# Ledger of designs, part 11: VHH binders against Spectrin beta chain, non-erythrocytic 5 (SPTBN5)

Target 1, 109 residues: Spectrin beta chain, non-erythrocytic 5 (SPTBN5), of Homo sapiens (Human) (q9nrc6r3533to3641)
Amino acid sequence: TPTMEGSLEFKQHLLPGGRQPSSSSWDSCRGNLQGSSLSLFLDERMAAEKVASIALLDLTGARCERLRGRHGRKHTFSLRLTSGAEILFAAPSEEQAESWWRALGSTAA
Key: E = the ipSAE of ESMFold2; O = the ipSAE of OpenDDE; V2 = 0.75 times the mean of E and O plus 0.25 times the DockQ between their complexes.

## First folded at step 7 (VHH; framework vhh_sonelokimab_d1)

Design y03 (from u04 with S52T S57T; at its last look DockQ between E and O 0.60; V2 from the best seeds 0.00; counts 0 for: pae E 7.6 > 2)
Fold by ESMFold2, look of step 7:
Structure y03 (fold): chain B 109 residues (1-109), chain A 123 residues (1-123)
Amino acid sequence: as target 1 above (109 residues)
Amino acid sequence: DVQLVESGGGLVQPGGSLRLSCAASGRTFSSYAVGWFRQAPGKEREFIGAITWSGGTTYYAVSEKGRFTISRDNSKNTLYLQMNSLRPEDTAVYYCAAKSGFTFELPTEYDYWGQGTLVTVSS
């Protein structure tokens, strides 16, 4: 049973090594947090079947911060990985964003 | 799964241009990102840039963005690498590669590879 799961939008803010991408845009996904791993899937069906994840993020040593409606979305938070990559997420509601933030923060210890 | 075929390589003069194509087929292509890599003689395979199918997001190695442009034509399931102001050090076999996720830099994270197309830049 995942610690947290749900619909998210995400945007790659920094690449591994902390480099800025040339451009990026928001994409939709289904997030699934289990242990210290966050899996992103295309949709709910693929998440339920655990097939073809579009990303598997190692949260060991990661840092999660709440954002205040920056980058064209509300209910946002950021996840900075030890690789230097940084991903922005937007949840459907403030309640969901808080739940994700708390779950990711406790996992990224 | 996904099949990739590069084309458009050849011999070109320094300062010239080439447009490489990566034709894709297979299951849902909208889920994949495509990365462009090259391997010069005696060198490691290096990242050039990438584009996502679903979001139109592009990423480049910094040194390549000013000369190289990645684009796509979804009606033909084809991605392009437009290369301008070519130099002899751009001589390499150019590959496209695809994966289902958004991490773009490392060759070991790509599941599907084309056979490559040779680009030679010489006087």
Scores: ipSAE 0.017, ipTM 0.319, lowest interface PAE 7.6, mean pLDDT 77
Fold by OpenDDE, look of step 7:
Structure y03 (fold): chain B 109 residues (1-109), chain A 123 residues (1-123)
Amino acid sequence: as target 1 above (109 residues)
Amino acid sequence: DVQLVESGGGLVQPGGSLRLSCAASGRTFSSYAVGWFRQAPGKEREFIGAITWSGGTTYYAVSEKGRFTISRDNSKNTLYLQMNSLRPEDTAVYYCAAKSGFTFELPTEYDYWGQGTLVTVSS
């Protein structure tokens, strides 16, 4: 079971059902992947304490795609949930983006 | 747990404007996406709009887009709803709500609710 933790930026691209938000911008978070669950926290402290997660994403049936420079950020990948919601992520480096993509891909499979 | 308290409701004439506030307790306000709902007598509670954690993303119900603006100030633990061009059919109890996650339109998706503030639009 893959595990991964690290800093990310995220941006909601599509709402459930595939609709677009009224406005959207990149925010910072700390991601924590455990099995088929991706938890997002506002910062490293909250992530470490496992307190007040901003989201817990069930990756079952999800799809992860590398975006490679799209959407105004480098080192990006997208996560599409079964709900149709799509969240874009940006990692601090190409290596980390690749690691996240691989980890999330293996989990969703 | 988060406590939410709405304020700013009252009587306003058609075409008028009103700004509602929602004050949150605790230190975790910024960890929640927050939204506004309203419920008129005898009707279902309906989604108005929501705003994500740092305010970077907003969502609005199609029917309310353009007249209502949602914002937040995390330094004040406060959510706002600016309502313009109010109509009699906007009369309702307005609720603020907080949640985790990326789904925003259903009341059942929210974890915390305020008690509501009444807005009456009448000439």
Scores: ipSAE 0.606, ipTM 0.826, lowest interface PAE 0.9, mean pLDDT 93
ESMFold2 (binder alone), look of step 7: mean pLDDT 76; pTM 0.787

Design y04 (from u04 with S52M; at its last look DockQ between E and O 0.79; V2 from the best seeds 0.49)
Fold by ESMFold2, look of step 7:
Structure y04 (fold): chain B 109 residues (1-109), chain A 123 residues (1-123)
Amino acid sequence: as target 1 above (109 residues)
Amino acid sequence: DVQLVESGGGLVQPGGSLRLSCAASGRTFSSYAVGWFRQAPGKEREFIGAIMWSGGSTYYAVSEKGRFTISRDNSKNTLYLQMNSLRPEDTAVYYCAAKSGFTFELPTEYDYWGQGTLVTVSS
């Protein structure tokens, strides 16, 4: 019973330690928020099986911010992890971006 | 569930070029980042760079000076390491390896490894 799940796009803006990646682009995934962890899966099948995540992000101490359509997408928010990494996300709609922001905010609190 | 096979190694003269391949198979390989590493005799494995299989984003070691390029061919489930301007110091066994997540540089974080392909740069 995840706290939140759904389709997202993601883009790595900063690496751990705050380093910039050599190149970075938006990619699609299926997000699954459980407790303090956000799993990103390749697609619905991988998410349903809970196998081979693209990433498993620890949200403890993380900061989540809504963005104003920066970085080439409209319905965006960011996660800044305690490692210094920053991942940008885009949801399919403003309503879903708000839902993600609220769910992530309750986890990071 | 992931198998990696490197190929394309061999003997090359200084100043030459070589393209290595990393062929991926298994049910879940598309979820992973793939890192290229090399290990010279008597040295620890050294990170060269990585590519996210999904989306194709690339990341190179901070020490990388632009001679190596990582690319992806989805039609062949294959990743490439293009190496140019080769020097004797590039002699090593080259590996591709896979992991989930957004950290790339530490070999101990990689769960799946190829067998390696030897590159010798010598006159």
Scores: ipSAE 0.491, ipTM 0.758, lowest interface PAE 2.0, mean pLDDT 87
Fold by OpenDDE, look of step 7:
Structure y04 (fold): chain B 109 residues (1-109), chain A 123 residues (1-123)
Amino acid sequence: as target 1 above (109 residues)
Amino acid sequence: DVQLVESGGGLVQPGGSLRLSCAASGRTFSSYAVGWFRQAPGKEREFIGAIMWSGGSTYYAVSEKGRFTISRDNSKNTLYLQMNSLRPEDTAVYYCAAKSGFTFELPTEYDYWGQGTLVTVSS
């Protein structure tokens, strides 16, 4: 079971059902991947204490794609949930983006 | 747990404006996406809009887009709803709500609710 933790930026691209939000911007978070669950926290402290997560994403049936040079950030990837919601993520480096993509891909499979 | 308290409701004439506030308790306000709902007598509680954690992303019900603006000030643990061009059909109890996750439109998706503030639009 893959595990991964690290800093990310995230941006909601599609709402459930595939609709677009009224407005959307990049926010910072700490991601924690455990099995088929991706938890997002506002900062490292909250992530370490496992308190006040901003989201818990079930990756079952999800799709993850690399988005090279798209959406105004480098080192990006997208996560599409079975609900139709799509969240964009940006990693601090190309290496980390690749690692996240692989980890999330293996989990969703 | 998070306590939410709405304020700013009252009587306003058609075409008028009103700004509602929602004060949140605790230190974790910024960890929640927050939204506004309203419920008129005899009707279902309906989604108005929501704003994500940092305030950079907003979502509005199609029917309310353009007249209502949602904002937040995390330093004050406060959510706002600016309502313009109010109509009699906007009369309702307005609720603020807080949640985790990326789904915003259903009341059942929210974890915490305020007690509501009454807005009456009448000439």
Scores: ipSAE 0.351, ipTM 0.711, lowest interface PAE 1.5, mean pLDDT 90
ESMFold2 (binder alone), look of step 7: mean pLDDT 78; pTM 0.802
ESMFold2, look of step 8: ipSAE 0.491; ipTM 0.754
ESMFold2 (binder alone), look of step 8: mean pLDDT 77; pTM 0.797
OpenDDE, look of step 8: ipSAE 0.282; ipTM 0.671

Design y05 (from x02 with S54R; at its last look DockQ between E and O 0.71; V2 from the best seeds 0.00; counts 0 for: pae E 3.6 > 2)
Fold by OpenDDE, look of step 7:
Structure y05 (fold): chain B 109 residues (1-109), chain A 123 residues (1-123)
Amino acid sequence: as target 1 above (109 residues)
Amino acid sequence: DVQLVESGGGLVQPGGSLRLSCAASGRTFSSYAVGWFRQAPGKEREFIGAILWRGGSTYYAVSEKGRFTISRDNSKNTLYLQMNSLRPEDTAVYYCAAKSGFTFELPTEYDYWGQGTLVTVSS
Protein backbone atom coordinates (compact mmCIF):
# COMPACT_ATOMS: atom_id res chain seq x y z
CA THR B 1 0.00 0.00 0.00
CA PRO B 2 1.37 3.39 -0.95
CA THR B 3 2.25 5.99 1.62
CA MET B 4 3.05 9.62 1.12
CA GLU B 5 3.27 12.78 3.12
CA GLY B 6 3.83 16.35 2.13
CA SER B 7 2.62 19.90 1.92
CA LEU B 8 -0.28 20.65 -0.37
CA GLU B 9 -2.67 23.35 -1.29
CA PHE B 10 -6.25 22.31 -1.74
CA LYS B 11 -9.43 23.81 -3.12
CA GLN B 12 -12.99 22.62 -2.97
CA HIS B 13 -14.12 22.31 -6.56
CA LEU B 14 -17.30 20.30 -6.26
CA LEU B 15 -19.42 19.48 -3.26
CA PRO B 16 -21.01 16.10 -2.74
CA GLY B 17 -23.50 15.51 -5.49
CA GLY B 18 -21.35 17.43 -7.94
CA ARG B 19 -22.57 20.89 -7.03
CA GLN B 20 -20.37 23.95 -7.04
CA PRO B 21 -19.65 25.86 -3.87
CA SER B 22 -20.76 29.47 -3.61
CA SER B 23 -17.14 30.47 -3.42
CA SER B 24 -13.88 28.61 -3.34
CA SER B 25 -10.27 29.48 -2.67
CA TRP B 26 -6.98 27.72 -2.24
CA ASP B 27 -5.93 26.75 1.25
CA SER B 28 -2.88 25.01 2.68
CA CYS B 29 -2.57 21.66 4.38
CA ARG B 30 -0.36 18.71 5.12
CA GLY B 31 -1.42 15.53 3.38
CA ASN B 32 -0.81 12.09 4.78
CA LEU B 33 -1.68 9.11 2.62
CA GLN B 34 -2.00 5.80 4.42
CA GLY B 35 -3.53 2.97 2.48
CA SER B 36 -6.87 4.06 1.12
CA SER B 37 -7.12 7.05 3.42
CA LEU B 38 -5.86 10.56 2.84
CA SER B 39 -5.67 12.68 5.96
CA LEU B 40 -5.35 16.43 5.71
CA PHE B 41 -3.88 18.51 8.52
CA LEU B 42 -3.41 22.22 9.00
CA ASP B 43 0.34 21.93 9.35
CA GLU B 44 3.25 19.55 9.68
CA ARG B 45 3.18 19.54 13.46
CA MET B 46 -0.44 18.52 13.62
CA ALA B 47 0.17 15.91 10.98
CA ALA B 48 3.11 14.49 12.91
CA GLU B 49 1.04 14.31 16.06
CA LYS B 50 -2.04 13.14 14.18
CA VAL B 51 -4.02 15.81 15.92
CA ALA B 52 -7.00 17.75 14.64
CA SER B 53 -7.15 16.53 11.08
CA ILE B 54 -9.29 18.74 8.89
CA ALA B 55 -10.41 15.81 6.80
CA LEU B 56 -10.09 12.08 6.37
CA LEU B 57 -10.79 11.17 2.79
CA ASP B 58 -11.73 7.63 1.88
CA LEU B 59 -10.19 6.98 -1.50
CA THR B 60 -12.20 3.87 -2.22
CA GLY B 61 -13.64 4.30 -5.68
CA ALA B 62 -12.07 7.73 -6.04
CA ARG B 63 -10.54 9.09 -9.21
CA CYS B 64 -7.39 11.15 -9.41
CA GLU B 65 -6.39 13.20 -12.43
CA ARG B 66 -3.50 15.48 -13.26
CA LEU B 67 -4.59 19.02 -14.06
CA ARG B 68 -1.25 20.37 -15.29
CA GLY B 69 -1.50 23.95 -14.15
CA ARG B 70 -5.20 24.58 -14.29
CA HIS B 71 -7.20 26.56 -11.75
CA GLY B 72 -4.59 29.17 -10.96
CA ARG B 73 -1.95 26.84 -9.53
CA LYS B 74 0.93 24.85 -10.94
CA HIS B 75 1.51 21.19 -10.28
CA THR B 76 -2.13 20.40 -9.73
CA PHE B 77 -4.22 17.27 -9.55
CA SER B 78 -7.83 16.54 -8.70
CA LEU B 79 -9.41 13.98 -6.45
CA ARG B 80 -13.01 13.00 -7.14
CA LEU B 81 -14.69 11.00 -4.43
CA THR B 82 -17.59 8.62 -4.85
CA SER B 83 -19.76 11.21 -3.14
CA GLY B 84 -19.30 13.43 -6.16
CA ALA B 85 -17.15 15.83 -4.22
CA GLU B 86 -14.02 16.94 -6.00
CA ILE B 87 -11.01 18.49 -4.34
CA LEU B 88 -8.22 20.14 -6.26
CA PHE B 89 -4.69 19.86 -4.96
CA ALA B 90 -1.48 21.70 -5.77
CA ALA B 91 1.93 20.31 -4.92
CA PRO B 92 5.10 22.36 -4.42
CA SER B 93 6.74 20.80 -7.47
CA GLU B 94 5.89 18.88 -10.60
CA GLU B 95 7.71 15.89 -9.22
CA GLN B 96 5.63 15.90 -6.06
CA ALA B 97 2.42 16.37 -8.01
CA GLU B 98 3.29 13.36 -10.11
CA SER B 99 4.12 11.33 -7.03
CA TRP B 100 0.85 12.25 -5.37
CA TRP B 101 -1.11 11.50 -8.50
CA ARG B 102 0.48 8.08 -8.87
CA ALA B 103 0.12 7.24 -5.21
CA LEU B 104 -3.49 8.33 -5.02
CA GLY B 105 -4.31 6.71 -8.32
CA SER B 106 -2.92 3.36 -7.30
CA THR B 107 -4.74 3.52 -4.00
CA ALA B 108 -8.06 4.48 -5.48
CA ALA B 109 -7.87 1.82 -8.19
CA ASP A 1 -13.01 18.34 20.95
CA VAL A 2 -14.57 21.76 20.61
CA GLN A 3 -17.42 23.55 22.30
CA LEU A 4 -19.55 26.03 20.40
CA VAL A 5 -21.59 28.86 21.87
CA GLU A 6 -23.89 31.00 19.76
CA SER A 7 -24.77 34.57 20.61
CA GLY A 8 -26.37 37.60 19.08
CA GLY A 9 -29.91 36.36 18.76
CA GLY A 10 -32.90 38.44 19.70
CA LEU A 11 -35.95 40.25 18.49
CA VAL A 12 -35.69 42.20 15.25
CA GLN A 13 -38.21 43.87 12.99
CA PRO A 14 -38.78 42.72 9.45
CA GLY A 15 -36.21 44.21 7.14
CA GLY A 16 -33.74 44.45 9.97
CA SER A 17 -30.29 43.00 10.29
CA LEU A 18 -28.62 40.81 12.85
CA ARG A 19 -25.18 39.37 13.24
CA LEU A 20 -24.77 36.10 15.07
CA SER A 21 -21.53 34.90 16.54
CA CYS A 22 -20.33 31.44 17.39
CA ALA A 23 -17.48 31.23 19.83
CA ALA A 24 -15.44 28.07 19.86
CA SER A 25 -13.36 26.74 22.71
CA GLY A 26 -9.95 25.21 22.46
CA ARG A 27 -7.14 25.67 20.01
CA THR A 28 -8.39 23.57 17.14
CA PHE A 29 -11.19 25.71 15.77
CA SER A 30 -9.30 26.39 12.58
CA SER A 31 -9.10 22.66 11.95
CA TYR A 32 -12.84 22.47 11.44
CA ALA A 33 -15.15 23.49 8.69
CA VAL A 34 -18.01 25.30 10.31
CA GLY A 35 -21.58 25.98 9.37
CA TRP A 36 -24.86 27.46 10.40
CA PHE A 37 -28.20 25.75 10.74
CA ARG A 38 -31.58 26.91 11.88
CA GLN A 39 -34.67 25.23 13.18
CA ALA A 40 -38.08 26.82 13.30
CA PRO A 41 -40.73 25.50 15.65
CA GLY A 42 -42.20 22.28 14.38
CA LYS A 43 -39.80 22.13 11.45
CA GLU A 44 -36.66 20.21 10.66
CA ARG A 45 -33.25 21.69 11.19
CA GLU A 46 -32.11 23.16 7.91
CA PHE A 47 -28.69 23.98 6.58
CA ILE A 48 -27.89 27.64 5.96
CA GLY A 49 -24.28 27.57 4.88
CA ALA A 50 -20.75 26.53 5.70
CA ILE A 51 -17.24 27.88 5.41
CA LEU A 52 -13.99 26.00 5.12
CA TRP A 53 -11.04 26.14 7.46
CA ARG A 54 -8.80 29.04 6.53
CA GLY A 55 -9.85 29.99 3.07
CA GLY A 56 -12.88 31.81 1.87
CA SER A 57 -14.63 28.82 0.45
CA THR A 58 -18.29 28.89 1.33
CA TYR A 59 -21.46 27.11 0.45
CA TYR A 60 -24.96 28.34 1.00
CA ALA A 61 -27.96 26.07 0.77
CA VAL A 62 -30.27 29.02 0.41
CA SER A 63 -28.80 32.16 -1.05
CA GLU A 64 -32.02 34.16 -0.89
CA LYS A 65 -30.61 37.15 -2.68
CA GLY A 66 -27.45 37.11 -0.65
CA ARG A 67 -29.17 38.05 2.58
CA PHE A 68 -26.96 35.80 4.65
CA THR A 69 -23.18 35.90 4.78
CA ILE A 70 -20.95 33.51 6.68
CA SER A 71 -17.46 34.41 7.76
CA ARG A 72 -14.95 33.32 10.33
CA ASP A 73 -12.07 34.71 12.31
CA ASN A 74 -9.76 31.92 13.30
CA SER A 75 -7.66 34.26 15.40
CA LYS A 76 -10.71 34.77 17.57
CA ASN A 77 -12.08 31.26 17.24
CA THR A 78 -15.31 32.78 16.05
CA LEU A 79 -17.82 32.07 13.29
CA TYR A 80 -20.24 34.74 12.13
CA LEU A 81 -23.57 34.85 10.39
CA GLN A 82 -24.58 38.21 9.02
CA MET A 83 -28.29 38.29 8.32
CA ASN A 84 -29.84 41.15 6.38
CA SER A 85 -33.34 41.92 5.20
CA LEU A 86 -34.77 39.59 7.78
CA ARG A 87 -38.25 38.17 7.35
CA PRO A 88 -40.71 36.63 9.76
CA GLU A 89 -40.03 33.25 8.21
CA ASP A 90 -36.42 33.59 9.35
CA THR A 91 -37.62 33.17 12.92
CA ALA A 92 -35.82 30.15 14.32
CA VAL A 93 -33.18 28.90 16.66
CA TYR A 94 -29.86 29.28 14.92
CA TYR A 95 -27.11 26.77 15.52
CA CYS A 96 -23.47 26.72 14.65
CA ALA A 97 -21.75 23.44 13.98
CA ALA A 98 -18.25 22.17 13.30
CA LYS A 99 -17.01 19.23 11.33
CA SER A 100 -14.16 17.65 9.46
CA GLY A 101 -14.32 16.65 5.83
CA PHE A 102 -16.00 17.96 2.72
CA THR A 103 -19.67 17.24 3.22
CA PHE A 104 -21.66 20.10 4.66
CA GLU A 105 -25.41 19.98 4.18
CA LEU A 106 -26.66 17.34 6.58
CA PRO A 107 -26.80 17.84 10.33
CA THR A 108 -25.53 14.30 10.80
CA GLU A 109 -22.32 15.31 9.06
CA TYR A 110 -21.32 17.67 11.84
CA ASP A 111 -19.48 16.60 14.95
CA TYR A 112 -20.06 19.52 17.28
CA TRP A 113 -23.04 21.74 17.91
CA GLY A 114 -23.86 24.80 19.88
CA GLN A 115 -26.98 25.09 21.97
CA GLY A 116 -28.44 27.66 19.62
CA THR A 117 -29.57 31.25 19.78
CA LEU A 118 -33.12 32.38 19.14
CA VAL A 119 -33.84 34.87 16.40
CA THR A 120 -37.33 36.30 16.27
CA VAL A 121 -38.37 38.47 13.36
CA SER A 122 -41.61 40.23 14.14
CA SER A 123 -43.26 43.62 13.88
Scores: ipSAE 0.311, ipTM 0.678, lowest interface PAE 1.5, mean pLDDT 89
Fold by ESMFold2, look of step 7:
Structure y05 (fold): chain B 109 residues (1-109), chain A 123 residues (1-123)
Amino acid sequence: as target 1 above (109 residues)
Amino acid sequence: DVQLVESGGGLVQPGGSLRLSCAASGRTFSSYAVGWFRQAPGKEREFIGAILWRGGSTYYAVSEKGRFTISRDNSKNTLYLQMNSLRPEDTAVYYCAAKSGFTFELPTEYDYWGQGTLVTVSS
């Protein structure tokens, strides 16, 4: 079973290499953390079937930080990958954001 | 599975504009990023820019100088490449391609490709 799963919103804040995208916006996904990988799926159906992930993120060397309601959402955290990409996430509640932060932090090697 | 069909290529004069279309279909296409590439005769395939279908995040090649704009129309499931101030050096076959993930620049990262549409900018 996954270490953590649940509904999230995400927004690409930095591209690989640390560049800002020309535009970005928040959108929904279903997150699934297994081993050192975080998979993002379009919705619960795709996550249950484990097909067509939006992204499969390798957490090795990644950094996860809790945020204080920045970027137009509450209950947020960020994930910075070794590629320089940074994705922002918003959870449905503060408790879930804490749970994600702890799970992601313990998984990043 | 994802299907991609480009259209809108043709002959255009230097200084002109052209809009290419990439019609996307398949039950999973909304999960993907879609990018534009081009390949001039005798050259390697070159990244132009990409958009993440969800949320519309856009990204252009570092070398892009602002003449090209990527946009989409969700009601038609279509990605566009607007090309302005065209030059003979822009002559190439233009491709759209799709992949999962947040890295966009390498052709080898893309699993789904259209057949390409030829753009010729004469003299």
Scores: ipSAE 0.302, ipTM 0.622, lowest interface PAE 3.6, mean pLDDT 84
ESMFold2 (binder alone), look of step 7: mean pLDDT 77; pTM 0.797

Design y06 (from u04 with S52V; at its last look DockQ between E and O 0.07; V2 from the best seeds 0.00; counts 0 for: pae O 6.7 > 2, placed apart)
Fold by ESMFold2, look of step 7:
Structure y06 (fold): chain B 109 residues (1-109), chain A 123 residues (1-123)
Amino acid sequence: as target 1 above (109 residues)
Amino acid sequence: DVQLVESGGGLVQPGGSLRLSCAASGRTFSSYAVGWFRQAPGKEREFIGAIVWSGGSTYYAVSEKGRFTISRDNSKNTLYLQMNSLRPEDTAVYYCAAKSGFTFELPTEYDYWGQGTLVTVSS
């Protein structure tokens, strides 16, 4: 189904089980959407080598929502997993945020 | 809950091969991925690699790529770690773990752990 890749910032908003973290901050990654899986790598080189460094997220049953520019970034969307975890993402532009949102939404169904 | 039991450890000579198994039971399919770690005496647990439940994609630590292969047989709820060209420095207790958090390399992102299986590489 849809393939999408690019630079993102991310932030853990909710932990597994839906618990709030005591603190969390934005960090950078390279995202790669393949099938129902979203892979997050530290940078483009590790993504190209397929070296695990951040996360691999199963999108089955996940929910993706566009966000108003809160949490200190523009062009944001959220990804809520069936585990109860929720990750916030920020794209470099509004156009890319829309592209990610559409790709993730169609995959999560 | 998830239960994980490693097996297949033992004594092997340098240059030898060994396949470890991790039998999974319980609610393993609510986990995102499973990983293999090892811990030598006096050292922290070291990430070897991980495999996802869906799709079967594998991801390895930079230091371990090339000698170890991770696989999963979903029909048996079993993970495997094939280790080739073993060296004395591979001596450690090997663990499998299932994660619900989203980073691969950090043990704190793994909620379910096996008890470990000892691998000793020596003459």
Scores: ipSAE 0.014, ipTM 0.305, lowest interface PAE 6.6, mean pLDDT 78
Fold by OpenDDE, look of step 7:
Structure y06 (fold): chain B 109 residues (1-109), chain A 123 residues (1-123)
Amino acid sequence: as target 1 above (109 residues)
Amino acid sequence: DVQLVESGGGLVQPGGSLRLSCAASGRTFSSYAVGWFRQAPGKEREFIGAIVWSGGSTYYAVSEKGRFTISRDNSKNTLYLQMNSLRPEDTAVYYCAAKSGFTFELPTEYDYWGQGTLVTVSS
């Protein structure tokens, strides 16, 4: 079971059903991948305490794709959930983006 | 734990505007998305829109996207709902609610609720 933790930016791209959000921006978070669940926290402290996650994403059936310099951020990847919702992520480096992409991809498979 | 308190409700004429506020408190309120709902007498509570406290992402019900605007002031820990071109059918108790997650449209997805503020649109 893959695990991954680190700083990310995230942006809602599609709502469930594939609908466009009214407006969206890149927000900072701490990502914590445990098995088939990706938890997002406001910061590292909250992540460590497992308190007040801003999102808990079920990766079952999800698809993860690398994005090459799209959507106003470098080192990006997208996560499409079974619900049709799609969240964009940006990692601090290309290496971290690849790591997240591989980890999420293996979990969703 | 998050405390939410709505204010700004009242009587307004059709075509008028009103701005509601939702004061949020609690040590971790910024980790939640906060949404606006309304419930008219005899009707189900319906989603208006939501915003993530940590960022600027906003979401609206399709039916309200043109008239209602959600904003926030992080320095005041306050969420706002600007309502324009109000109609009699907008009469309802308006609630703010806090949640975690990436789905915003269902009341059952929210963990914390305010007591609501009444908005009456009538000539």
Scores: ipSAE 0.027, ipTM 0.298, lowest interface PAE 6.7, mean pLDDT 84
ESMFold2 (binder alone), look of step 7: mean pLDDT 77; pTM 0.794

## First folded at step 8 (VHH; framework vhh_sonelokimab_d1)

Design z01 (from y04 with S54R; at its last look DockQ between E and O 0.81; V2 from the best seeds 0.51)
Fold by OpenDDE, look of step 8:
Structure z01 (fold): chain B 109 residues (1-109), chain A 123 residues (1-123)
Amino acid sequence: as target 1 above (109 residues)
Amino acid sequence: DVQLVESGGGLVQPGGSLRLSCAASGRTFSSYAVGWFRQAPGKEREFIGAIMWRGGSTYYAVSEKGRFTISRDNSKNTLYLQMNSLRPEDTAVYYCAAKSGFTFELPTEYDYWGQGTLVTVSS
């Protein structure tokens, strides 16, 4: 199964059920993809220690799409979960965004 | 593991305002999304709203009329609930809760709870 780790920004776009949050902003995190699970941590230290993840996202049935610079960030992609929640991500480079998109797409079966 | 302790509850007249606080233990407060619930006598616990990890994203219940504002200060490990234009029907025990993940509306989605603070709105 694919694995990937790296720095990301993320933004809640849709809440479960497909509803919009009252407010939303870009935050920083460290993503760790292991198989069909994406773990998000607030920083690299917490990610390295595997402590206090902010979220463990089950990618089963999820959909990942490249956003191509929409939503106020470059190098972006979206992750739509089966719950209807959609999280936007921004990678530090176009290359990394593409890598994340491919990695997440391969597990979102 | 995190402990949550609500404070600021009390008696307030209709139309009044009240600010609740929720103090969290530990050093990982910012790792949790946190929210407010309330439970009125004889009613189910209902979601008020939640605020994401760094405080930039919020979500309020559909029934929210814009009277409540949720904020957080991660440097103080504290969650706030500003309540304005209070009504008798706002009388309830108010709970703060903490969770991981991106689901926020159901009590079962939260991992940690405070013991609650009573808010009574009465003339």
Scores: ipSAE 0.337, ipTM 0.702, lowest interface PAE 1.6, mean pLDDT 90
Fold by ESMFold2, look of step 8:
Structure z01 (fold): chain B 109 residues (1-109), chain A 123 residues (1-123)
Amino acid sequence: as target 1 above (109 residues)
Amino acid sequence: DVQLVESGGGLVQPGGSLRLSCAASGRTFSSYAVGWFRQAPGKEREFIGAIMWRGGSTYYAVSEKGRFTISRDNSKNTLYLQMNSLRPEDTAVYYCAAKSGFTFELPTEYDYWGQGTLVTVSS
């Protein structure tokens, strides 16, 4: 089970059931991939303490796709959860986006 | 770990407006989404809308009909529910609640609740 962590931006594109939010925007977080779960934290401190996550995402059955600069950011990828929710992510670089994509893809298998 | 306090309720005439406040405290409150709910006498808690503290992403219930707006003031650690064009059917106790995650509508998923503030729209 790979471990991956790093700075990301995230945006909720679709809610469960595939519904659109009334508005959504990009914001920063610290991502932590452990087992089949991706946790999003406010910052390094919250991530290190493993408390008060912004979200804890179950990746079982999820799909991860590279988006390559869509939705107003570069270095982007998406996670589509089995619930129909879709979360977009942007990494600081193409190299990091590819690393996340590979790690998330192997976890969702 | 998070404390929420609503205020701003009161008596208002039909067609009027009120702004409710949800003051947040505790070390971790800004990680959470805040949902607004209301409960009229004899009814279940009804979801109004939610905002994620980080980023300001918002989601409103379909039944809201466009009269309510959620906003925040980070300098006061406070979220607001602006309610316009109020009607007697809006009479209820209004609550704010907080949770982790990207789902918003189910009251049973919220871990932290305020005490509620009463809004009465005169009949």
Scores: ipSAE 0.488, ipTM 0.746, lowest interface PAE 1.9, mean pLDDT 86
ESMFold2 (binder alone), look of step 8: mean pLDDT 78; pTM 0.802

Design z02 (from y04 with S54Y; at its last look DockQ between E and O 0.63; V2 from the best seeds 0.00; counts 0 for: pae E 7.9 > 2)
Fold by ESMFold2, look of step 8:
Structure z02 (fold): chain B 109 residues (1-109), chain A 123 residues (1-123)
Amino acid sequence: as target 1 above (109 residues)
Amino acid sequence: DVQLVESGGGLVQPGGSLRLSCAASGRTFSSYAVGWFRQAPGKEREFIGAIMWYGGSTYYAVSEKGRFTISRDNSKNTLYLQMNSLRPEDTAVYYCAAKSGFTFELPTEYDYWGQGTLVTVSS
């Protein structure tokens, strides 16, 4: 049973070492938070079947911040990994963004 | 789980262009970003760039100098590396590789690799 799951959009903001990507855009996914791992799936069917994630993020040592409407989306938060990589997320509503932020913050070191 | 096959390598003159292909097959569920790497004789494998298999976000190595473009054709389950203004120093075996995460530059982060396709830039 996941700690949190739901629809998200995501965008690679920074690469490891804090480097800017050459191009980046928002993509859709279904997020699933289990323990200290955040899995991103193509859609809700893939998430339910847990067949193949499009990303698996280790949240150990990660930092999570609410962005509140930056980068062309309203209900946003960021996840900064210990590698220096930073991924932005957007939720369907402000309430969902807050829920994700609280859930992610409680699992990050 | 996933099989990758590169093609399109060959001999090209300096200043020329070449398009490489990376055909994916295997598991029907989409799951991966694909990166392009190259390895010149006696050198370590070098990151060129990557693309999300679906959604299309791209990331390139700073050193590629804007000469290379990564794209995809979803109807053929195929990824492309367009290389322009080729130089003799671009001579290498080119590989595509697939991963399930967002970090792109390290070969150790890629789960599946193709066999490679040779590109030779010489007059």
Scores: ipSAE 0.027, ipTM 0.350, lowest interface PAE 7.9, mean pLDDT 78
Fold by OpenDDE, look of step 8:
Structure z02 (fold): chain B 109 residues (1-109), chain A 123 residues (1-123)
Amino acid sequence: as target 1 above (109 residues)
Amino acid sequence: DVQLVESGGGLVQPGGSLRLSCAASGRTFSSYAVGWFRQAPGKEREFIGAIMWYGGSTYYAVSEKGRFTISRDNSKNTLYLQMNSLRPEDTAVYYCAAKSGFTFELPTEYDYWGQGTLVTVSS
């Protein structure tokens, strides 16, 4: 079971049901991938203590795609959940983006 | 936990504007996504909109059609609701709510609520 943790930026692209948000911007978070679950935290301390996550994303049936610089950020990838929600992520480097994409892709199904 | 206190409600004429504020307790305001709801007499509490933690991403109910704007000032631990072109049907008690999580539209998804502030739109 793949695990990964690291800093990310995220942006809501589609709401559940595939609806467009009224407005969205890039926000910062700490991602923690455990099995088929991706937890997002506001900072490293909260992530380390595993408290007050801002999201627990079930990756079952999800799709992850590399975006390669689209949407105003470098090193980006998207995560589409079965709910229809789609979240864009930006990693600090191309290497990390690739690692996230591989890790998330391996758990998505 | 977080305490929320709404203010700014009152009587306003149709077509008028009003700005509501929601003051949050503590120093953890930025740790929460926050939103606005309203409840008219005899009706269910309905989602108006919400704003994310840092970057100001906002989500509005489709029915608002751009009349309402949500913003936040984390340095002041305050959430705002700018309401323009107010209508009699906007009369309601307006509530501030705080949550952690990625779903914003259901009241049950919010952990903390204010006591509400009454907005009356009438000639």
Scores: ipSAE 0.017, ipTM 0.344, lowest interface PAE 5.6, mean pLDDT 86
ESMFold2 (binder alone), look of step 8: mean pLDDT 77; pTM 0.791

